VH-VL binders against Large ribosomal subunit protein uL10m (mRpL10). Designs and how they scored, part 3

Target 1, 224 residues: Large ribosomal subunit protein uL10m (mRpL10), of Drosophila melanogaster (Fruit fly) (q9vpl3)
Amino acid sequence: RGKINIQRPKAPHYERARVVAVTQPKYPELPKAKSCFKTRAERTQQQQENPYNEIIAREVRNWLDHSRLVAFFHLSSITADDIFRVRVQLHKQNLHLKSYGSKIIEQAVKNTRYEAIVPLFHSNHCIVFSPDPEKTAALLRIVRRVPQMVLLGGIVEETMLSRNQLVAYAQMPGLHAVQAQLVQTLSQAPGHLIQQLQAHQNSFVQVLDVHAKNQMNEETPKST
Key: E = the ipSAE of ESMFold2; O = the ipSAE of OpenDDE; V2 = 0.75 times the mean of E and O plus 0.25 times the DockQ between their complexes.

## First folded at step 3 (VH-VL)

Design p21 (from i3 with heavy chain S103D; framework fv_imvotamab_arm2)
Fold by ESMFold2-Fast, scan of step 3:
Structure p21 (fold): chain C 224 residues (1-224), chain A 118 residues (1-118), chain B 112 residues (1-112)
Amino acid sequence: as target 1 above (224 residues)
Amino acid sequence: EVQLVQSGAEVKKPGESLKISCKGSGYSFTNYWIGWVRQMPGKGLEWMGIIYPSDSYTRYSPSFQGQVTISADKSITTAYLQWSSLKASDTAMYYCARLGYDDSLDYWGQGTLVTVSS
Amino acid sequence: DIVMTQTPLSSPVTLGQPASISCRSSQSLVHSDGDTYLSWLQQRPGQPPRLLIYEISNRFSGVPDRFSGSGAGTDFTLKISRVEAEDVGVYYCMQATEYPWTFGGGTKVEIK
């Protein structure tokens, strides 16, 4: 299977802290904890050059490589309070809104299959990541109420999609998985196509059989 | 598929040295912190420490500082937990786990049972 | 050290009924960077722990939607909307806001 999850190293988190601190929720009723530790990110800041940028660029590559859904947005002028509300709404759907400098994006995707996205980041921008491509519809529903965020395109199951294609994908939840399976079948060599189609047919039968058995195991029907 | 595979169970005597391993696969090993967690028989979880494999930077719980050493070899995508001299009180299940979003322990090894008795 | 207190210690529930687990920290878990480093783990008998939820309310990959997390500051809750047989196990909250990282004492969920 392709991308199934997204993770990022702890170290890069604190580069974004300068922006995040402005949008952070306030908890006036609770005392704030203080930390005495020095993180990897804080040590990295001391170097103040290419190694710092490489760590952040690696974070971006990890997000891109491990997310099954990536959406790119142009971001018009928006208040810290408004973007915070959007982050909270997205977070409830396991959608992660991130913002990175254009230089870091370019460094992260240069000489990769994602290099085509660089022109999208010549102006103010943000990216939404998720391990769950079924959340595309929820994402578009949320951003529909945020005129400052304009969808530019995205990546679903490692496939680059234009804005219109991503919108179409959102309108056919579940159908994309079937289409992806068909594409996999069609990409096979002509000389082995029949053999592979028979294998896929057997696989589908096996999946249906397993599903039926699981249904019977979960259900305990008793005759009267 | 992300996997963390730990070394097999160990039976040792007090005073002996031990090094157990945790091999990562299915992800970029150097880009994720690895943590170690102890679970004594019938007890809860205790965080021991973490390591960033890219440069072997470590952080330990005060309870384990000086008691164990955490290391990693990125060429073979393996993290290690070691004792120079085992004590009976070290008898426990030891887990390695990867740090994911917001320092959560997202993928776990199967555990290594260490038994220390005379 | 931040002390994480879980209640109840044991939660017997009827299949299909909801279960609720509380986690309370001795100090606010809001880090200076604005994030709250609170996660929930499930440990089934004889198995390693499994991540359920990170940063208060985000479900991890493969975790059923019957699991939900909520809370802020020092008070956090894990809810299972309809308990199933495979949900039997011990549940732990964990904080990574301040070193040393600490776990709650665990809540055992059992079917009655």
Scores: ipSAE 0.000, ipTM 0.408, lowest interface PAE 18.6, mean pLDDT 75

Design p22 (from i3 with heavy chain S104Y; framework fv_imvotamab_arm2)
Fold by ESMFold2-Fast, scan of step 3:
Parts: C-alpha cells; sequence; structure tokens
Structure p22 (fold): chain C 224 residues (1-224), chain A 118 residues (1-118), chain B 112 residues (1-112)
C-alpha cells in the first residue's frame, strides 16, 4: 500500500532490479513487477487518497504528452515472472509498460483530446509508452509471444489508430516520409476508433469463452 | 541529436558550496537515467551515482553517499551535482552521462573541471 | 562491490597492428535476468569517455568495425584489429550488473 505512493512513474528494468535488491536486500517487493494490474485493495487505497489520485493523474498526462507511441492492451491472467520478463524485453527497446486504475485514467484525460479512451479501461488493461514511434514493429514482435496481452489500438504521432491500423504502420519499410503519410491516411475520429477497439475486445472475449470472463474480471485471484 | 551540455569550469576554496549542471537535449529527458562520474587528475573513472529525472529517484555509490547531492529539474531538462562544503580532495573532472536502455552509458557530457584550492 | 581488473596497464602498439585488452570481474557479471551488462569505453586525450561496446559484444552506433568485444562470466576482451592513430587513449571496461556500477582501472593504448 505504501508502495503505491512510492512507485516510480517509469522504472528502467536494469535499475529497478538493482535498486530493489539494494534498498530491500532481505524483503524484495514484487508489487512493482505487477504494475500492469491493480488488486481491489490497491484500488481502495488509491480512492481513499484523493491527492494521490491527482499526483498519479499528472504522471499519466506526462506519459501521454511525451510519448510519440502509446499502445493499449487488454491483459488476461499472467504470472508475475512472465509479465516481468515482458517488461524487461520492452524496456530494452525504450518501451515502457504501465497500468493505472480506471478512475485515474479518467482524471488524467478528462477535458483533454484523449478523453475518448476511457471506455477501453473498464477491464484489465495495460499501456505501453515510448518516445520512439519506430519501435512499433519491435513492440508487436515482443507481444506476439505473449498471448495474455491483446492489442486494442494506440496513438502514433498524436493520431488515434485501431489495431489493424497500428499493425499496418508497423509493417511499413521504415521510411520516415512513407510512415508519416500512412499515419495521416489511417487517422480517424476518436468516436469511430473507440467503437472499433471495443469490437475487437468483444471478439477476444467471445473466443476465450467461459475462461475469458474469469480472466477479465479485475477481482480475479490473479488480480487480488 | 542527443547531447549533454555541462556547466563551465569552477575554481573554489575549501568550505564553499557548488552546484554544477548537465543539460540534456535531443531526447526525452525523463525517459533516461543520468549518472555522474568522477575522474581525479591522472586517475581512472569512478561511479558517483544516478538519478531518474521523471521522479527524481537517486541512488549513490557508497563512497559518495553523504558527500554530494544529485538532483534534476525536468522542466528545463537539467541534472545537477552539488556539494554543501568542498574539500581539496574534490578537485577532479566531473562527467554526466545518459544511461541507454538501463545497461550502458551511451552519451556523455564534455565534463566540468572543478578545482578546489586555498 | 564487484572489482574490475584490466590488463595490461599500458599497451604500446605499432600503427596497423592489433591490440587486445582484458577485463576480469571479481564475480560473475551474469544478471539474474540472464543478460551480461559489460561495456567498453574509450577516452581520447583531453576528451570525455565514448561508448564503444555494450552488453559484451554489441558495437555502438558510429564505432568502427575494427573494434570487437567478446567474453562471458568473469573474463572479457576488447580487440582492435588494426590500430589507427585516432585510437590512442585510455580504454575502460564497466559493469552494470550489480550496483554500485564499477569501472576497470584503464588500459592506455599508445603508438610506439
Amino acid sequence: as target 1 above (224 residues)
Amino acid sequence: EVQLVQSGAEVKKPGESLKISCKGSGYSFTNYWIGWVRQMPGKGLEWMGIIYPSDSYTRYSPSFQGQVTISADKSITTAYLQWSSLKASDTAMYYCARLGYDSYLDYWGQGTLVTVSS
Amino acid sequence: DIVMTQTPLSSPVTLGQPASISCRSSQSLVHSDGDTYLSWLQQRPGQPPRLLIYEISNRFSGVPDRFSGSGAGTDFTLKISRVEAEDVGVYYCMQATEYPWTFGGGTKVEIK
């Protein structure tokens, strides 16, 4: 709980692992490795601390404002070791995996151009941020091996993109002019994009059948 | 282009305070750790400590704990190294460097020479 | 703290000849994540250090192909296949596997 207030907005893998070992030599704290999801107890703690919510909301706004690549994922049940390994691989590519409660996301994006993304965070989710949009291909390569992370869509160069549009962007040959043109061509209104992202999420739930409902419940044993 | 620009050379007397700077440009300042390295005249490199600018988290080398303060101001993309009371033994070249992907010092500042003499 | 020992202390070489620098750590540099965080830095006279190699063998951008790194565990080597005049300077190995990060004592490469 106290850990929530102390959590860094961004923690490079190498430094985080060493800092945890040094600052907590006998009592390593795993919650930092599980930052992609929050337990019900952690959400209750955050709700009781309204000033804390505003601080974290400022952190989220900072990530959104300074990232040229933002990717949204649905996250199903995953072990702490597996998510930590994914976080390590992402960080080596300057990709930063973060998770925040729905109320914090809402406070962060309220009265901003990103307010339309709030519905994406009704279930277990995580977000990957990067200052480098050229890393989209590396991101998709890494998450391809993580079936628990399902791409919903993202933002590239301040343009909202659906899952298919983001995949198309990643497949471009890497010419800056061509990639910029593609982003312009693929862009669309947030309302339409949100509907497309929700449809993808619903399709994912249907495929997973009964097990998907258990995994998407934020109060599952994995989350608590 | 990634660049770290450090403040100019300083000549101080023992007991004086000092704060030197390292300004980052050409990259997302808050997304990279910045480290400080000391090089005494004619000697090798010594690790002093590191700061994560996004939350100002610092970690010092045991040899420098309590001797210096590392800080950062992300609004002006600048990291600092500070002494409350300089000693003659602090005479050295001080470098700042950015940590690439948390495992290597990829870009370095030009260095700040600090001379402490009576 | 991990102690990094470099040999030789100095390496006078003739232009066009190879040079080899060794770095030995007091304990394994294999991190708990399976990676090895060993880098090599070059410092030319009057200049700041410059990254040459990271994570044992990966050449940093702009670094000539004549530089190569190898090794595992506790023993690492930096090789310069054909020394040029601009390669004069002091070379340092650095470990970032365990905090505090530590540097080797340096190896001075100079022309005969």
Scores: ipSAE 0.000, ipTM 0.420, lowest interface PAE 16.1, mean pLDDT 75

Design p23 (from i3 with heavy chain S104P; framework fv_imvotamab_arm2)
Fold by ESMFold2-Fast, scan of step 3:
Structure p23 (fold): chain C 224 residues (1-224), chain A 118 residues (1-118), chain B 112 residues (1-112)
Amino acid sequence: as target 1 above (224 residues)
Amino acid sequence: EVQLVQSGAEVKKPGESLKISCKGSGYSFTNYWIGWVRQMPGKGLEWMGIIYPSDSYTRYSPSFQGQVTISADKSITTAYLQWSSLKASDTAMYYCARLGYDSPLDYWGQGTLVTVSS
Amino acid sequence: DIVMTQTPLSSPVTLGQPASISCRSSQSLVHSDGDTYLSWLQQRPGQPPRLLIYEISNRFSGVPDRFSGSGAGTDFTLKISRVEAEDVGVYYCMQATEYPWTFGGGTKVEIK
């Protein structure tokens, strides 16, 4: 009795009848458009009901809104112990190292003044936040000793800055003097600044791709 | 160092109100979510809810919605879990834990034992 | 709710030997953002839980190399390569992919 599959009779007449019924619809009824639409709406609603994505996105928005210094980095492979040491050094300077998925960042900044940063996060990345923009010099000194972290750009006093502009900002004497100089220096259209940040990111990605291909060539096995 | 310090053990009767606390130190309190987790005697862990101290936004587990209130006072870096009317079934160890930037519940308080007896 | 099932319920291990704990979810833990929010926690007797591993395989700060996580979708594993006396306790898997967040029932690691 457990061998029901072996005893199952072949029924060609039932198979043919079913095939004919499928190819000859007596009443062609289209699926209700509202039912298909409802299914898509239910999936969208379920995604919005996921509190973790909403929670982290809200956290990212709050960090961006309440930080006077935000620095964006590409992050290469680094051990947990090494990144922990970097976090400790940064935290002593009121600098907070954080990492978020690119989709979460996109959700957090969509329809906000920060939306232009999304292209910076299409590779491995991390962000440093601080309420104190005078800590930019301390940040760059610490990160200089961490080759796995490559500065892409940032935001200082709500102004988008390229890597070179952040380096220049760190070398200026006094925040008040720096603000006056930055207003004069950053006379460029916002689109031009964003293009500079994106160009730097794209250049770095190209370098990583070349390096990866070279490593793959070296690791090509002789036995196949 | 990151530290979460919870209030001391409580012994209550059914129907009484209770508010327990979780004080954060060694980090930016307003920039991290705080979660609450229940552990019944000899049982596993149950997530109760979370709060974002900066704006007091809360999310609750459906099992705890309406049974407890989570709040926070950022001026004293403290989160709270409270009951308007305790039940014997609320007897448990209650933990607060911080949500990390890359992980949920990275640092935990020592726990507050709540005993409700008739 | 996503149901998290752990096996075994109890794992008696000889000191220095490996231990393996399995965690199965009732549905995929891959979030819409592409990440998998699966964590492992350790609770030693009389102590609060401690985060060991997050997002399947990433060790939390201060966690020894003998702990490793692996898995994908609905099937996850925590391995301890060489069990030490301090590893005695209950281990929990946790998911934060879908609301409400849920934990596995726990696996007790004991020395025999």
Scores: ipSAE 0.000, ipTM 0.421, lowest interface PAE 17.4, mean pLDDT 75

Design p24 (from i3 with heavy chain L105F; framework fv_imvotamab_arm2)
Fold by ESMFold2-Fast, scan of step 3:
Structure p24 (fold): chain C 224 residues (1-224), chain A 118 residues (1-118), chain B 112 residues (1-112)
Amino acid sequence: as target 1 above (224 residues)
Amino acid sequence: EVQLVQSGAEVKKPGESLKISCKGSGYSFTNYWIGWVRQMPGKGLEWMGIIYPSDSYTRYSPSFQGQVTISADKSITTAYLQWSSLKASDTAMYYCARLGYDSSFDYWGQGTLVTVSS
Amino acid sequence: DIVMTQTPLSSPVTLGQPASISCRSSQSLVHSDGDTYLSWLQQRPGQPPRLLIYEISNRFSGVPDRFSGSGAGTDFTLKISRVEAEDVGVYYCMQATEYPWTFGGGTKVEIK
């Protein structure tokens, strides 16, 4: 062991990093840090290399085609620690949280039955995939404790479902026949369902904007 | 079936840069986190950090934040661990390991021995 | 950081006899989701670690029935019912409940 210290032993590189942090001028961080979005470098490379874009789009298509559960989420501001915990919890249940740029989603679903989902991805978003539709209940239990993730809807057994329909599906007894029957009963045409999901998303954004403005303006007229 | 194959042993001098690799096969590479673990000669295991190859999201142990860079290239199903400037104290065996669905490291690479001496 | 303390440091055992390894955490390993992310790894001489047990008591694929895990909260045990020659090595517990993830110091199992 090294010398004793009240804190952890300091390596030479820690000293260098500390000195740089202390002596270097600090600039305010840019507000545009998005761990759920592609980096500028990745976007630039994709823009210039069409074959690379198609490779990623094909990956997304494979996940859409082979996942029996796909859930769409709006993602509000969330810390790196919180999103890491959520990803680990989901991974334990064979639920895979992925983020793709809207351009890649558009390329992936173009000329497919899922083309109508593209409008859902114009804002900050994430998708959860699983080969196991029985994990819908586990997914909703995990996400219920993550207020930054807002369920928009999904696809179960190739059937598009709204948020409320996914919740109903998750609450059903675990018999294949009963769950299949429920999906048939709850299912709707993709176009109509997407319009409902888009309207709910826009309403949620409006509620957030009003709430933010109310926080800023609360008691302001009275204060004057 | 599932295999993680690491690059060969390295002998370096202090101040040199190094990048070691971990190639995954027999599973869907982009759907599993890959972690890096250090084992100093005759000592136990230390978790260094982890990466999700699908979007290259990384998380580091505080003890290794700023010391190393973890990256992945999903087109060749390979994860990397990199040092900009090696120190003698970096002499160790380095393992990559896949994080299974139970939040445990279920499959491990054979290890890469890194020796740093003047 | 959660500190993982393993006892004993070494466990010399006679072939066919049982071995028991204890792992104690400095705080509860029960995650807010209700699960306990405690695993056990085996490292044979000159080999990489291999997973034996995950989530306290679940055996990983290919792990013999003679290995079992138990425990709750802060106190965990790995048992080998009948030690075989191939069981020689160092055993580690690991927690993934709290960041940063940490390992126990290891217990060396060797044959007398």
Scores: ipSAE 0.007, ipTM 0.511, lowest interface PAE 9.1, mean pLDDT 77

Design p26 (from i3 with light chain H31Y; framework fv_imvotamab_arm2; at its last look DockQ between E and O 0.02; V2 from the best seeds 0.00; counts 0 for: pae E 14.4 > 2, placed apart)
Fold by ESMFold2, look of step 4:
Structure p26 (fold): chain C 224 residues (1-224), chain A 118 residues (1-118), chain B 112 residues (1-112)
Amino acid sequence: as target 1 above (224 residues)
Amino acid sequence: EVQLVQSGAEVKKPGESLKISCKGSGYSFTNYWIGWVRQMPGKGLEWMGIIYPSDSYTRYSPSFQGQVTISADKSITTAYLQWSSLKASDTAMYYCARLGYDSSLDYWGQGTLVTVSS
Amino acid sequence: DIVMTQTPLSSPVTLGQPASISCRSSQSLVYSDGDTYLSWLQQRPGQPPRLLIYEISNRFSGVPDRFSGSGAGTDFTLKISRVEAEDVGVYYCMQATEYPWTFGGGTKVEIK
């Protein structure tokens, strides 16, 4: 899959070959299992505990800082083949599917405005990064066919959005400037956003065609 | 206008210590890895190691582990390569380079020639 | 360690003629994310290296379009469509897929 890469997040590739790949590990994390393939999965999870964790945390920080779209999903049990197919579909749209251990996420967001997302990673998860916030609609269309991936919310243009806000963002006109103005209008304090994300945790995908008015009704009493 | 400016050439004797510098400007110094590359006289390029200046986290090539120290001072946007005891075999050109978003060495310093002889 | 082998060692070329430089890795450079972290560097006489090509075929800013990269897996090529006097120097391939990162031995391009 050689691709033209106009925008990539700032990240070193140092030791990335030893890092947990989203298409390889199972979610939630399981106790050690003995099999002919156990060595690969166990080796990958041991890598998460090694001195490389800080390198990977810096990689995640760079993904967060340079992705205009970040989407968080709860991930139910899914085969490596199925998640690989999803990763390929997403990659064609410049959408990068990743998964990291909670300790790595904690390091990545330490002393940042994004510390509030850490509780989402205590359970099985995956994250989609992209430099292209206009791809939000494409993301949601792809994952709608993947019931194992349940949207929890996201970050657009450095603003945390609840699930309903992210869906409303995806339904706006395709003009970038209009979508950026909407994100600014929907922005919330971190504590408010974490409350919204926790309310949607473990929920199945709602009707995708929610409207901005419905989303505004959920947020109206808490405008800051 | 990303720039990496290295300290000047050095002539040293075996056993002496040395610290050479690489000052970055024109970009967010703490958000990019800085790597060090050696070029022995008349030879190709060798990877030595990298540092993330935000917290000075370092990784060395196995060939250079324990032989040099890589450090950084983010307050003056400068990375360092240092030897506690130079050997004649350390005679080489040393480059610093910035690691770009695509894991390429996108900007290079002008080089620091280190000559170690009796 | 991934060994990077370049051929030829020296490429004398008449001005205005094409040049082609090969780089072969001892194992696949495709990373688990599907991308290939192969780059090409140019070192002109008396100068530091500079980046020409990243991720096989993407030209870095300010690099003339006469430089192009291609390849996949373990075999990669840098082409100069019409060699100019300022293209004299040594060209290196580099992989950043697996630690430690490694360089090819270099290919000297010179004018006949």
Scores: ipSAE 0.000, ipTM 0.451, lowest interface PAE 14.4, mean pLDDT 75
Fold by OpenDDE, look of step 4:
Structure p26 (fold): chain C 224 residues (1-224), chain A 118 residues (1-118), chain B 112 residues (1-112)
Amino acid sequence: as target 1 above (224 residues)
Amino acid sequence: EVQLVQSGAEVKKPGESLKISCKGSGYSFTNYWIGWVRQMPGKGLEWMGIIYPSDSYTRYSPSFQGQVTISADKSITTAYLQWSSLKASDTAMYYCARLGYDSSLDYWGQGTLVTVSS
Amino acid sequence: DIVMTQTPLSSPVTLGQPASISCRSSQSLVYSDGDTYLSWLQQRPGQPPRLLIYEISNRFSGVPDRFSGSGAGTDFTLKISRVEAEDVGVYYCMQATEYPWTFGGGTKVEIK
């Protein structure tokens, strides 16, 4: 009678294995202690298709529709204190930081012009909204001091911009500044033109005067 | 005009729950932080915490963490401060205040006097 | 926590005379953005606090010109050029540079 190898029991017959597999008590997985560190993204992802999600999705759409500046950020490991500080600083500039779950964002932008932003929300992300596109420079200035916030891109005046494009946009002089410069330039243009036109006329008159004087001198008979 | 109107004075016993309110008007309630400040009788001002009504993001002072709950209902432009179980030491004037863009408390409620006595 | 120390505790002042209140912070109130989030509040008897000065020296809307704020870093001063009867109350400095935000202990301004 062959010694039953108790250390490596022969795999049971296929039929027995099937029965054992079906009869194995499914122990409820101990609720994994929700690590207090669930990222806001994780907390929002667990939101089942709750009527509440629709409400939030509408809110997101509303923010998107009424914002002239929207910036998307990846959030790395950031402390609660750092987030608060950033939020307060952004608030000072009338910038509003929001964080939504990926599912909510998907629902919010489904069948809209913003659908292209969905791939940006695969991890922990936040969105900054502003009614003022001129605040882009301020936004970037604030975020530069927050290494945990990585700019992914944005929407300015209904145009989707890459990270690089958004940075470039922020470096441009404000529309008002450009407009003011334009007005100044335009206001100076007529004056310059008039001066140039007058300069030619004046030169012509001077040449004529010189010519007239020379003729008068030639007509003066040398009284011998 | 920006106004913060708080609920009326409360007289309670120890162990009772309480929720006081602060209603904002004359501004976009969802876009401004609302802070709560405690003033015990004859004492100075104490920062309790702050909430952003738009998403109900809340930050408590460490001294008040777990002692009170700050909440907001943006639909009715109201912020709340609540206790699950009042103590005699909670007797104080409580103020809500709006945080301006300059990170100052620019507008204040009239205050809610909470008296907790046996 | 940043400790805000106000001096004096009480300031008896004659009507029409100037008053000065000092506020000292335990650390610099200059934030990384270069701004200093120090505010001054006035609380009249039986009234809620009222904002007077924000960011050291800026008067809030409706605040009389007789109020002025100054200072830098850790030392700040509120001045009343000519004290009026309506100026009676307790004055507080507040810092919002570091969380938790903290108030000074208050200075009571009284008329002699």
Scores: ipSAE 0.810, ipTM 0.914, lowest interface PAE 0.7, mean pLDDT 88
Fold by ESMFold2-Fast, scan of step 3:
Structure p26 (fold): chain C 224 residues (1-224), chain A 118 residues (1-118), chain B 112 residues (1-112)
Amino acid sequence: as target 1 above (224 residues)
Amino acid sequence: EVQLVQSGAEVKKPGESLKISCKGSGYSFTNYWIGWVRQMPGKGLEWMGIIYPSDSYTRYSPSFQGQVTISADKSITTAYLQWSSLKASDTAMYYCARLGYDSSLDYWGQGTLVTVSS
Amino acid sequence: DIVMTQTPLSSPVTLGQPASISCRSSQSLVYSDGDTYLSWLQQRPGQPPRLLIYEISNRFSGVPDRFSGSGAGTDFTLKISRVEAEDVGVYYCMQATEYPWTFGGGTKVEIK
C-alpha cells in the first residue's frame, strides 16, 4: 500500500525570480559595494597568484641566462598532435620548446639585458632553449617543416641575432671560432649596436659566400 | 642525484580504478619527458606512453591509447598513470623512466607491481 | 612499428669470458639528424632496467668500461669483454628513432 505523494510546487518560485530580475534597480548598491571591498577568499586568491608568477618568471630568467641558444617564434594555430611531434623532435636535439604568458615574460626580463624581446610576446609565441648553439642548424631544419612556427630572431652566446643572422649562423660549420667572432664583432663599439649589427651581417654574408664557394669547389671540383 | 620514486604495490579487483605515482627529484622535473613502461610477469618491456610535465603534453603507444591516462603535477614533481577500470590483463610491473637528451630512457623508478585478481 | 629482434634468446657464459648480444631492426634507425637513437638496457633479477649504452656506442655514467656497443643502420651489438657475476640479467635494445618506441625481446645472460 502507498499514499499519494504531494510535491512542493516549484513553478511559482521560478516566476517570482524572473519578476525580481526584471524589476532590479538600475544602480544597485551591492555592485558598487562589491567594487570597493574584496572578500577574504578573493584576497587569498590574489596572494596565491602572485607567488606562482614570480616562481615561473625566475625559471624563465634562469633559462635565458644559462642557455647558449634561445630562439623566438610566432606560433600560429597548430594542433596538439603537430606541436607534440615537434617537441619530441626538438628534445632529441636538446632543444626545449616552452610557452609562457606575456606578463610572465615581461616580469622575467624587465630591467635585464633581455628587455628588448618583450614586444615579440604580445601575440601567440613560443621559445626554444638549448645549452648548445651548434644545434641552431638542427632547429631550423625541424621548424622548416612546421609553417605555423615563424622564426622572429634569437640569442646566441648572449648576442642578439635577427632572423636572417640566425639563418646565416645555422649554415656555418659548427666552429667555436664563429661564436667568438659574433661576440667580438658586437662588442667593438658600445653604443653603435645598429651599425655593428649591419657590419656583422655584411661580414657573415661575406664569410658564408666564401665558404659556399669553397664547399662547391670541393664537392664539384672544376679543372682549368 | 637523479631519482624517480614510485608508489607501492597494489592489489585490486577487476573493474576498480587505480592511480599510481612516480616522483622525480635531483633534476629539473618539468624539462624532461617521463615515459611509462609495462613489464608483464616473465615478459619483456613495452612502452606505454610519455608526458612532458612542463605543459602536460601526452602521447600514447597505439596499444595503450584509451586504456590508461598519463598525467603530471609539476608543483610536487610527480607523474601519474591511471586506470578507470582495471582488467586481469593489467597485472604487471609498471616503470616510469626519464627521457634523456640522447633520446634514451636514462633513469628509472623502482617499479610498481599491480596485481588484478578476483 | 619498428620490430627489434635480439639474438641469442639466452647466453650462458663462463665467468671472465666475453659475451656478445645482437640486435637487428626492421628499418634503419638513422634519424633525420644523422644520429642513431639505439640504446642498451640491463635488468638484473628483481631490479628495474638500467641504461648501459646510448646512441649505439656511448657508455652511460657509472657503467663499467667492460661494456661496449657498436653497429650501424639496422645491425647493432653489445659486448661484455669479461663477464662478472653481477652482469647476470636480461639485456634489451631499444629504439627511439621512430614513434612508437620499441624494445627488443631481451637476451638472458647467465653464468655457466
Scores: ipSAE 0.236, ipTM 0.572, lowest interface PAE 3.2, mean pLDDT 78
ESMFold2 (binder alone), look of step 4: mean pLDDT 94; pTM 0.956

